# VHH binders against EKC/KEOPS complex subunit cgi121 (cgi121), part 106

Target 1, 174 residues: EKC/KEOPS complex subunit cgi121 (cgi121), of Schizosaccharomyces pombe (q9p7j3)
Amino acid sequence: MILPLFPETQVHVFVYENVSNCAAIHEQLISQNPIYDYAFLDAATILYKKQVYSAIIRALEDRRDEQMKTKTIHSEVILSLSPKTEISSAFRQFSMTKKSKNIVVVKIDSKLTEEEEFERLDKLVEGNRVEFSDEELQKLIDFKVLKKNYKLDPSTLENPLASILSSIALRGYS
Key: E = the ipSAE of ESMFold2; O = the ipSAE of OpenDDE; V2 = 0.75 times the mean of E and O plus 0.25 times the DockQ between their complexes.

## First folded at step 13 (VHH)

Design qj93 (from qi7 with D31Y; framework vhh_6qgx_2; at its last look DockQ between E and O 0.01; V2 from the best seeds 0.00; counts 0 for: pae E 20.5 > 2, placed apart)
Fold by ESMFold2-Fast, scan of step 13:
Structure qj93 (fold): chain B 174 residues (1-174), chain A 123 residues (1-123)
Amino acid sequence: as target 1 above (174 residues)
Amino acid sequence: QVQLVESGGGLVQAGGSLRLSCAASGFTFSYYAMAWFRRAPGKEREFVAAITYTGSSTFYTDSVKGRFTISRDHAKNTVSLQMNSLRPEDTAVYYCAATYAWDYTVPRAYDYWGQGTRVTVSA
């Protein structure tokens, strides 16, 4: 995938359901195993493709402007999903945990083709790969988690997209 | 209320040893990575060492590798830093910190910080 604002940056997004080895993956993430250099998100927190894209664009903008708050672009994606700038809180809100069942995986600056990344991730993730689509994401979302993470009120329950995107785009705006 | 309380600082001669301890309360210690940072006079806060919440991996800044050892005790909710072969450049205030993230070297990644304990290493 090519982003219009960052045409030279390769971006791949993968979705896995019914993952049985999240505890093992989480151990590799906290140990900073370079093979796992991806943003591993809990699918319970992601409702739309645009939500992920907006966070990626924000992270890339912060990298371009030398304003990253985290060590890696993938950590910056995790932070950028949060409406706040607290790194530890963003990881609690959006990162996969050892108890996760469905995950969204983001790779930025891949030197591999999409198919090569599929082959690599399929060896790391013990689950069923599904299409990165709004339809599939809607099957995996936890609306209680979504409402808590974005401070959504009852009036936005049926169409939260604009509120979510505004929270990501306007994070830290003053 | 979250608290991190450091102890064990003091004055020591070059080549000596000190053991710093940090007692944690008010949060689920076993879910958090723990780290030590230090700030020398006239310098910014720098990363020293970190340990994962599972205790399975440790990380060190290059200048302390082989001399310092970080460890944690889940039963006592403590993290410790054993400092051997101390050098005058190790003189600093040492801070204990906790994070749920795994960007261990980034001070901004840490939720909770102690007040610090002073370490002075004389030539």
Scores: ipSAE 0.781, ipTM 0.892, lowest interface PAE 0.7, mean pLDDT 90
Fold by ESMFold2, look of step 14:
Structure qj93 (fold): chain B 174 residues (1-174), chain A 123 residues (1-123)
Amino acid sequence: as target 1 above (174 residues)
Amino acid sequence: QVQLVESGGGLVQAGGSLRLSCAASGFTFSYYAMAWFRRAPGKEREFVAAITYTGSSTFYTDSVKGRFTISRDHAKNTVSLQMNSLRPEDTAVYYCAATYAWDYTVPRAYDYWGQGTRVTVSA
């Protein structure tokens, strides 16, 4: 897809459930294997499409403004999901871990169609692709994790969108 | 109609403290993130602090971190800004604001604004 604010930047987002090889993927990410240059997010932390798009937009804004804190745009997306500026905390909270079961995968600056990128990614991820939609994300979320990551009040977990988006937009001010 | 009414401003010496309050009415307070902005003479309005609609997360501009604390009270429909260790550069009119929008750091993200309360910090 193409974001209106960043018309020259092609972005693809994929969701996988029942992923069996997160430990292997994690090892490749630590090794900085360029084949794995994606943002791998734990789906247990993602409730909305807009949550992911907002983090992508924030990361792209920081790149445009020469304000990135991490070395790659994909690692910057992970940081941008967090209400805090501490890199290690953001990765601990939002990155896919060796124990993750479901993941959201983001590719920024793709030169491939969605189908071409999917064919490449599908060789790396041992799991079942599902649609990137609020309906599918709701099935994969862990609300205890979401509440903790964004400090959500139990009374507002029914529709926490505004709180989550404000945390992403205001990162760096807390 | 929506109203945001600030109070608690005044004159204080550097190193002192003030507590600002903002009373909200005319909208469902629990659905809105709340923020404080300030405008010094001859300057643009700048972001100071924000708090999410649940109160679970707070955000601050760098120059006030560790000195200012934002809080909200859902029972009283108020948001407050505790300002400690005040400096002359904190002198400004402070505005309370409310939004559902996701871009909290710029004035255009905020739908509702108070009239402002003046804070003057003298050396």
Scores: ipSAE 0.000, ipTM 0.090, lowest interface PAE 20.5, mean pLDDT 85
Fold by OpenDDE, look of step 14:
Structure qj93 (fold): chain B 174 residues (1-174), chain A 123 residues (1-123)
Amino acid sequence: as target 1 above (174 residues)
Amino acid sequence: QVQLVESGGGLVQAGGSLRLSCAASGFTFSYYAMAWFRRAPGKEREFVAAITYTGSSTFYTDSVKGRFTISRDHAKNTVSLQMNSLRPEDTAVYYCAATYAWDYTVPRAYDYWGQGTRVTVSA
């Protein structure tokens, strides 16, 4: 996938459900294994494709502007999902944990086709791939977590996407 | 050319055992989850068992849990299905299949299929 705003950057997004080895993946991430150079998100925190894309774009913009707050573009994606500026908070809110069962995986700067990247990634993830769509994400979301992460209230729940995107875009400006 | 070649089928009495084997070639075996499906006479093809890329996880349809065991050998590019306590309702043509990590229970998610091996369980 090529984003119009970043034509030189290839991005792939994958969704997995019923992942059995999140703990193992998490350990590899902690050890900074370069083979696991992805953003691993807890699917329970993701409601919309646009949420993910907005975070990706925000991260890419930060990189472009040399304003990244984290060490890697993938960690910046995780940070970019959060309305908070604190890195640890963002990771706690959105990153895959050892207890995660469903995940969204983002690859930035991919040198491979989607299929090739999928083959590579599937060696790492023990689960079922599902379509990256709002419909599938809605099946995996934990609304309690979502409401907490973005401080959604009855007024913003009427249009959660708008609220989420605003939170992502305006992080650090409030 | 991609090939999945099943073997081990045959006639067996109820309560008996069979071991099916599938030999894979023509594709990167380690990139694919492997599965067994079966088609009984007059029925649609149904999921039986799957094993993940590394072999660390296995999945089974409810009717075969505790009786069937799927395994794979990366060195030999093979996947096997040990079938114990066979029942007449297990009678079917058994197919070996390979897939990316899509829904393991969905036939359309599988990229490659074998020709099948017939298993007949007599009462």
Scores: ipSAE 0.017, ipTM 0.289, lowest interface PAE 7.0, mean pLDDT 91
ESMFold2 (binder alone), look of step 14: mean pLDDT 86; pTM 0.881

Design qj94 (from qi7 with T99I; framework vhh_6qgx_2)
Fold by ESMFold2-Fast, scan of step 13:
Structure qj94 (fold): chain B 174 residues (1-174), chain A 123 residues (1-123)
Amino acid sequence: as target 1 above (174 residues)
Amino acid sequence: QVQLVESGGGLVQAGGSLRLSCAASGFTFSDYAMAWFRRAPGKEREFVAAITYTGSSTFYTDSVKGRFTISRDHAKNTVSLQMNSLRPEDTAVYYCAAIYAWDYTVPRAYDYWGQGTRVTVSA
């Protein structure tokens, strides 16, 4: 995918359901294995494609402006999903864990094509790849987790997208 | 109550050794990576060493590689830093810290911090 404000930046997003090796993947992430240089998100926290893209855009803006709070662009994506600028809470809220079953994987600055990234990730992830679409994400979301992460109340349930996007865009301003 | 309590600091001559220990309580120790940071007089907090929650990987800043060794004991909820061949420039307050994320060299990524233990290395 090409982002209009960052046309030179290659972005790929992948979704896997029924992943059986999250503990093994997590071990590679904590060991900083460069093969696993992606943002691995818990799909229970992601409801919309726009939610992921908004976090990616915010991370790219922070990198452009030399305002990154984390060490890598992929860590910055995880932070950017959070309504606050607290790295620890963002990872606890959005990052894949040993207990995750479904994951969303983001790659920024890939030198590979989307198909080549799929070939690499299919070797790392023991699960079923599904389309990155609002329909598929809706099947994997945990609404209790979503409500807690974005502090949604009953009045925002009718339009959670606008509230979520505002939380991402206004992170650190509120 | 979450607590990280450091011990083992003191005054030592250049070329000497010290072993720092950090006792953790009030959180699930086995889910967190542990690290040591230090702050020299008039300077910012800097990364020294980290160990993953599994204990399988360690990370060090270049100036201490080969001289310092980080280790952890899951049964006792402790992390230790063995400091050998100490130099005057190692003089600092040493802090134990716990992190859930894996940006180990970034202080703001850390969840919990100890109060520090002072290490003074004289000529």
Scores: ipSAE 0.709, ipTM 0.851, lowest interface PAE 1.0, mean pLDDT 90

Design qj95 (from qi7 with Y100W; framework vhh_6qgx_2)
Fold by ESMFold2-Fast, scan of step 13:
Structure qj95 (fold): chain B 174 residues (1-174), chain A 123 residues (1-123)
Amino acid sequence: as target 1 above (174 residues)
Amino acid sequence: QVQLVESGGGLVQAGGSLRLSCAASGFTFSDYAMAWFRRAPGKEREFVAAITYTGSSTFYTDSVKGRFTISRDHAKNTVSLQMNSLRPEDTAVYYCAATWAWDYTVPRAYDYWGQGTRVTVSA
């Protein structure tokens, strides 16, 4: 995918359900294996496609403006999902863990086609790939996790999109 | 209450050794990566070493590779830094820190910090 504000930046987003090797993937992530240079998110934290795109756009804006707080663009995506500018907390809240079952994987600046990234990731992830769509994401979300991560009350939880997007856009400025 | 308490600093001659220890309490130690940072007089804080929460991987800044060894003990909730072949340029206050993230060289990535222990290496 090409973003209007960043037309030269290649972005791919993949969703996997029923992943059986999350512990093995997590070990590769914490060991900084360059083959795993993606943002690996816990799908329990992602409700909408717009939530992911808003975090990607924020990360790309911070990179463009030389304001990144993390070491890599993929870490910056994880941070950008959080309403706070606290790196460790953002990873705790949004990144996959050894206990994750469903994951969302983001690749920025891919030198591969989408099909080539699919082939590569399908070898790393032992799970079922599903469409990156609001419908599929809504099957995987944990509303208790979402509520805690974005500090939603019952009135906003019924229709949280605007609150989530505002939290991502206003991160670190309120 | 979260605490990281460093110990083991002191004065040592060039070529000598010191072992720093950091005792962690008030959080689930086994879920956190641990690191050592240092700040020399008049300098910025710099990364020294890190160890994953599993202990399976370690990371070092180039200037200490082969001389320093980071390790952890989950039963004792401690992280240690064995410092061998010490050089005057290793003189600094050494801090232990804890993070859930794996951007180990980034100070901002750390949730918890100790007060530091002073290491002085004489020429």
Scores: ipSAE 0.780, ipTM 0.894, lowest interface PAE 0.8, mean pLDDT 91

Design qj96 (from qi7 with V106I; framework vhh_6qgx_2)
Fold by ESMFold2-Fast, scan of step 13:
Structure qj96 (fold): chain B 174 residues (1-174), chain A 123 residues (1-123)
Amino acid sequence: as target 1 above (174 residues)
Amino acid sequence: QVQLVESGGGLVQAGGSLRLSCAASGFTFSDYAMAWFRRAPGKEREFVAAITYTGSSTFYTDSVKGRFTISRDHAKNTVSLQMNSLRPEDTAVYYCAATYAWDYTIPRAYDYWGQGTRVTVSA
């Protein structure tokens, strides 16, 4: 997808369900294997496409303004999902773990087409790729995790999207 | 609550060795990467070394490669830094830190920090 505020930035988002090799992927991530330079998110934490796009936009704004707090744009996406500016906590809350089963994978600044990234990721991820859509994300979300990560209460549960997007945009206001 | 307690600092002559240790408590040590940072008087905090939560990979700043070795002991919840061939430029307060993230060289990526142990290397 092309972002209106960042039209030259190529963004690809992939969703995989029933992933059997999350432990192996996680080992590659912590070892900083450059082949795995993507934001690997636990799908249990993502409810909307707009949630992911808002985090991407925030990360790109921080990079443009030379205000990144992390080492890579993909780490900045993970941080940007969190309502706080605490990097370690953001990784605990949103990044995939060795026990994850469904994942959302974000690639920014790819030199490859979406099809070529599919071919690359399909070799790394042992799971079923599904459409990046609100419908598919709703099947994978864990509402207990979502409520905890964004501190949602009964008043915000009626419109969690607005609260989630506000948390991402304002990060640290919570 | 969460604590990281450093020990092993002291005064040593150039060319000497010191072993720093950090005891961790109050969090699941086996899930966290551990690192050492240092701060010399008048300078900013700089990355020294890190080790993954599995212990399978280590990372070093160029100036200490081949001289320093980071290791961890999961049974004792400790991380250690063996410092050999010490130089006056290594004089600093050394800090132990823990992170769940893998941006190991970024101080802001660490949510738990010790109070530091002083290392002085004389000519």
Scores: ipSAE 0.782, ipTM 0.892, lowest interface PAE 0.7, mean pLDDT 90

Design qj97 (from qi7 with Y53W; framework vhh_6qgx_2)
Fold by ESMFold2-Fast, scan of step 13:
Structure qj97 (fold): chain B 174 residues (1-174), chain A 123 residues (1-123)
Amino acid sequence: as target 1 above (174 residues)
Amino acid sequence: QVQLVESGGGLVQAGGSLRLSCAASGFTFSDYAMAWFRRAPGKEREFVAAITWTGSSTFYTDSVKGRFTISRDHAKNTVSLQMNSLRPEDTAVYYCAATYAWDYTVPRAYDYWGQGTRVTVSA
């Protein structure tokens, strides 16, 4: 995928459910294995496609403006999902863990096609790929996690999209 | 609450050795990566070494590779830095730090910091 605001940047997003090897993937991430240079997110934290795209756009804007707080663009995506600018907290809130069951995987600046990235990821992730759609994401979300991460009250939780997008756009410097 | 307490700093001659220790309390030690940073007089904080949650991987800044060794002890909730073949350029206050993230060389990625322990290496 090519974003209108960043036409030179290739972006791919994949969703996997019922992943059985999250502990193994997590070990590769903490060891900084370059094969795993993706943003691995816990699907329990993602409700909308727009949530992921907003974080990607924010990360790309920060890179363009030389304002990245993290070392890699994929770490910046994880940070950008958080309403705060605390890197360690953002990883606790949004990154996959060894206990995750469903994951969202983001690749930025791929030199491979979407099909080639799919084939590569299929070898790393032991789970079922599903469509990156609001419908599929809403089957995987944990509303208690979402509420805590974005500090949603009951009235906002009924239709949280605007609040989530606002939190991402205005994080740390609102 | 969360506390990181460094010890083992002091004065040493060039070519000598020191072992720094950091005692951690108030958080689940085994869930966090641990690192050492240093700050020389008049300079900003720089990365020295890091060790992953499991202790299976370590990272070092180029200037200390082969001379410094980071290790951790889960039973004692400690992280240590063995410093060999010390140079005057290693003179700094050394800080212990903890993070859940894996951006180990980025100071901003760390949640918790100790107060520091001073190391002076004389020529």
Scores: ipSAE 0.759, ipTM 0.881, lowest interface PAE 0.7, mean pLDDT 90

Design qj98 (from qi7 with T105L; framework vhh_6qgx_2)
Fold by ESMFold2-Fast, scan of step 13:
Structure qj98 (fold): chain B 174 residues (1-174), chain A 123 residues (1-123)
Amino acid sequence: as target 1 above (174 residues)
Amino acid sequence: QVQLVESGGGLVQAGGSLRLSCAASGFTFSDYAMAWFRRAPGKEREFVAAITYTGSSTFYTDSVKGRFTISRDHAKNTVSLQMNSLRPEDTAVYYCAATYAWDYLVPRAYDYWGQGTRVTVSA
């Protein structure tokens, strides 16, 4: 997708279900293997495409404005999903873990096409790729995790989109 | 309550060695990466070394590579920094820190910090 405010920035988002090698991927992430320079998210934390895009836009705005709090744009995406500005907490809440089964993978500033990134990721991820759509994400979400991460009350869980987007947008407001 | 307690600092002559230790309590140590940062007088905190929660990978700032070694002991909930061939420019307060993130060079990425232990290297 092309973001209107950042038309020169290539953004690719991939969704994998039934991933069997999350422990191996996590080991590569913590060792900072440059081949794994993506934001690897636990799909249990993502309900909407707009949730991911809002975090990406916030990260790109912070990079443009020289206000990034993390070392890489992909780490900034993980931070931007959190309603707080605490980096370690954001990774605990949203990044994939060795126990994850379904993941959302974000690539920013790719010099490759979506097809080429798919070929690369398909070698790294042992799982089934599914469409990045609200329908597919809603099959993978864990509402208990979502409620805890965004401090949602039971009534808000029926239609949480606006609350989630507001939480992302208001992060770090002074 | 979460605590990181450093020890092992002191005064040493250039070319000497010191071993710093950090005892962790109040959190699940085995889930966290551990790091050492330092602050020289009049300077900001600088990354020194980090070790992954598995202990399988280590990271060092260029100026200490080959001289310092970071290690951890999961049974004792400790992380250590062996400092060899010390130089006057290594003089600083050394801080132990813990993070769940893998953004190891960024001080802001760390949840928990110790109070620091002083290292003075004389010429």
Scores: ipSAE 0.764, ipTM 0.885, lowest interface PAE 0.8, mean pLDDT 90

Design qj99 (from qi7 with A101V; framework vhh_6qgx_2)
Fold by ESMFold2-Fast, scan of step 13:
Structure qj99 (fold): chain B 174 residues (1-174), chain A 123 residues (1-123)
Amino acid sequence: as target 1 above (174 residues)
Amino acid sequence: QVQLVESGGGLVQAGGSLRLSCAASGFTFSDYAMAWFRRAPGKEREFVAAITYTGSSTFYTDSVKGRFTISRDHAKNTVSLQMNSLRPEDTAVYYCAATYVWDYTVPRAYDYWGQGTRVTVSA
């Protein structure tokens, strides 16, 4: 994908459902295995493609402006999904856990093509690839989790897009 | 109530050794990575060492690698830092910290912090 504000930044987003090895992936993440240098998100927290794009754009803006709060651009994507600037809260809310079943994987600054990243990830992730689309994401979302993470009330839950995007864009001010 | 209580600091001569300990209570110790940070005179808080919640991996800043060893004891809910071949540049207040996340070198990633213990290394 090409981002208008960052046309030279290579970004790939992948979605896997029915992943059976999340515990093994989590062990690699905590050990900081460089092969696993991706943002691994719990798909239960992601409702729209624009939600992921907004977090990526915010992370890239913070990197450009020398305002990153985390060590890596991939950690900054996880932080940027949260309406607050607390790193631990963002990871608890959005990152993959040992008990996750469906995941969204983000790669920034890849030197590989999208197909080459798929070949690589297929060796790491034991699950079914699905399209990165609003339709597929809506099958994997947990609305209870979404409501809690973005502090949505019942009236907003049927059409939460604007509220979610505002929370990401105004992180630290809402 | 979450508490991290450090002990073992003091005055030591260059080339000497100290063992710092941190006793954890009020949270599920086995779910958290543990780390040591230090704040030297006139400097910001910097990463020293970390150990994963399983104890299977350890991480060190380059200046202490080979001299310091971090370890944990799940039965006693403690994390320790064995400091050998101490240098005047190691003079600092040493802090124990706990985190759920794996950005071990980033102070902002840590949920819980101890009060600190002072280490002074004389030339």
Scores: ipSAE 0.659, ipTM 0.839, lowest interface PAE 1.2, mean pLDDT 90

Design yh10 (from yg3 with S56T; framework vhh_7yz9_2)
Fold by OpenDDE, second read of step 14:
Structure yh10 (fold): chain B 174 residues (1-174), chain A 120 residues (1-120)
Amino acid sequence: as target 1 above (174 residues)
Amino acid sequence: QWQLVESGGGLVQAGGSLRLSCTASGFTFSRYAMGWYRQTAGNEREWVALITKGGTTSYADSVKGRFTISRDNAKNTVYLQMNSLKPEDTAVYYCTARGWDKYYPTEDYWGQGTPVTVSS
């Protein structure tokens, strides 16, 4: 996928359910293994495609402006999902954990087609690929976690997307 | 205070073998993944091999089947056994410690490097 604002950057997003090896993946991430150069998100924290894309765009903007707060573009995506400025908080809120079962995987700056990238990633993730759609994400979301992460209340729950996007966009501007 | 010291580099003929060592100090060795990178003049440093704190290994495609990374936590040392060396393996080899601050990645730590020259 190509983002209009960043035509030179190819992005792929994959969703996996019933992943059995999140602990192993997490170990590789902690080790900063170059083979695992992705953003691994806990699907329980993701409700919308636009939420993910908004974070990707924010990360790419930060990179463009040489204002990244994290070491890698993928870690910046994770940070960008959070309304908080603290990196550790963002990772606690949105990154895949050893206990995760469903994940969203983001690849920035891919040189491969979606299918080729999938084949590569499929060797790393032991789970079932599902469609990256709001419908599928809705099945995997934990609303308690979502409400907590974005401080959603009854008034904002009527349109959580707007609140989420605002939180992402306004991070650091409160 | 973190320190990595590489050794074992040298001149070897194509098809030969070398064993690199990297001794770590100043941090809890067993808690960190260790890796090897290599670099030639004018080029970016490229990843060669990695071993997790749990002992899981991974390799760049260019060295897979020829190189073996291992670690001895009792000696705070990581090794790179290099077999079937090729001229294109000529580079300065660097040891790295890769950490994670519980939730997000931290800085890489590097040694001074050890030179490996493979002649035709």
Scores: ipSAE 0.072, ipTM 0.547, lowest interface PAE 1.9, mean pLDDT 90
Fold by ESMFold2-Fast, scan of step 13:
Structure yh10 (fold): chain B 174 residues (1-174), chain A 120 residues (1-120)
Amino acid sequence: as target 1 above (174 residues)
Amino acid sequence: QWQLVESGGGLVQAGGSLRLSCTASGFTFSRYAMGWYRQTAGNEREWVALITKGGTTSYADSVKGRFTISRDNAKNTVYLQMNSLKPEDTAVYYCTARGWDKYYPTEDYWGQGTPVTVSS
C-alpha cells in the first residue's frame, strides 16, 4: 500500500492464523533480534485494516516530526494503536505474547519486495498466512479485548470504526 | 553504575583470527541478550551477532560460518570469535546489552568500541 503523506515509505502487512511458535518469536522479540525487526501484533486486538494503517500513519508522522516515544518505528506502531501514551500499557494491550494464536505483522522501510518479505516471514512464523482484509481480521478479533483496549461502551461496539480511529488520531490529547 | 568494556581488538592479516571480549558490570548480565555491532566511518552501526539470555545465537549473513558469539554468565562476559577475517571486516566493534522491560524495548547499554583492522 501507498500512504498519501508517505508515498516513498514501503509498508507491508501480513496476517497469520494458528501460529504454533509464538513463544519462540516472543523470545526473539525481547532479545531485540534484528532478524525479527517487525511490529508483531496480537490479531485479537485488530478489527480493521484502517486501524492498522491509522497507527502506521501516526507512527510515521511522529518520526517525521522527531516526536517518537519509542526506540524503533515498529515499536512506535504498537504504541500508536493505543489511545494512551503509556508505552508499557500499549505493548501489553496490542503486542503479541507467547500465548498468542493469531498475529498481524507490520514491516516499514523494507529493503525487500513484498514477495521477499513473505518468504522471510514464512521461515520465522509457523502458521497459516491469510489475506490482510477486514473479512479475515473479523474472524480473529476478540471483542472483549477490543472493548477493553479502546474503552468502548455497548452503544459503540456494534460499529466501532470511527471511535477506534478517533482514539488513535487523538492519542495524547484527551 | 553500568559498564561494558570491550577488549581483544587490533591488527590482523586476512585469513587470521581475533577473539573479542566484553565484560559487563553494574547490572544483572544473565537477564540480558547480548550483541555485537560494527561501524565503519560514515556508516550506521551494522548488526553482527546476537546471543539471547537462553543461549540461542543469530548472525548477520556476512559473518555466518566465520564468527561465533558465546557468553559466560559466571564472568559477566560475552565473546566474539572471529575466524577467516577479511579486509571488509575492518571496523570498530561494539558490544551491546539489549534493553527490555517486561513488555517493551528500553535503551540499550553500549560499550565504547574496540577497533579491528584486517590487512590484505
Scores: ipSAE 0.619, ipTM 0.854, lowest interface PAE 1.4, mean pLDDT 90

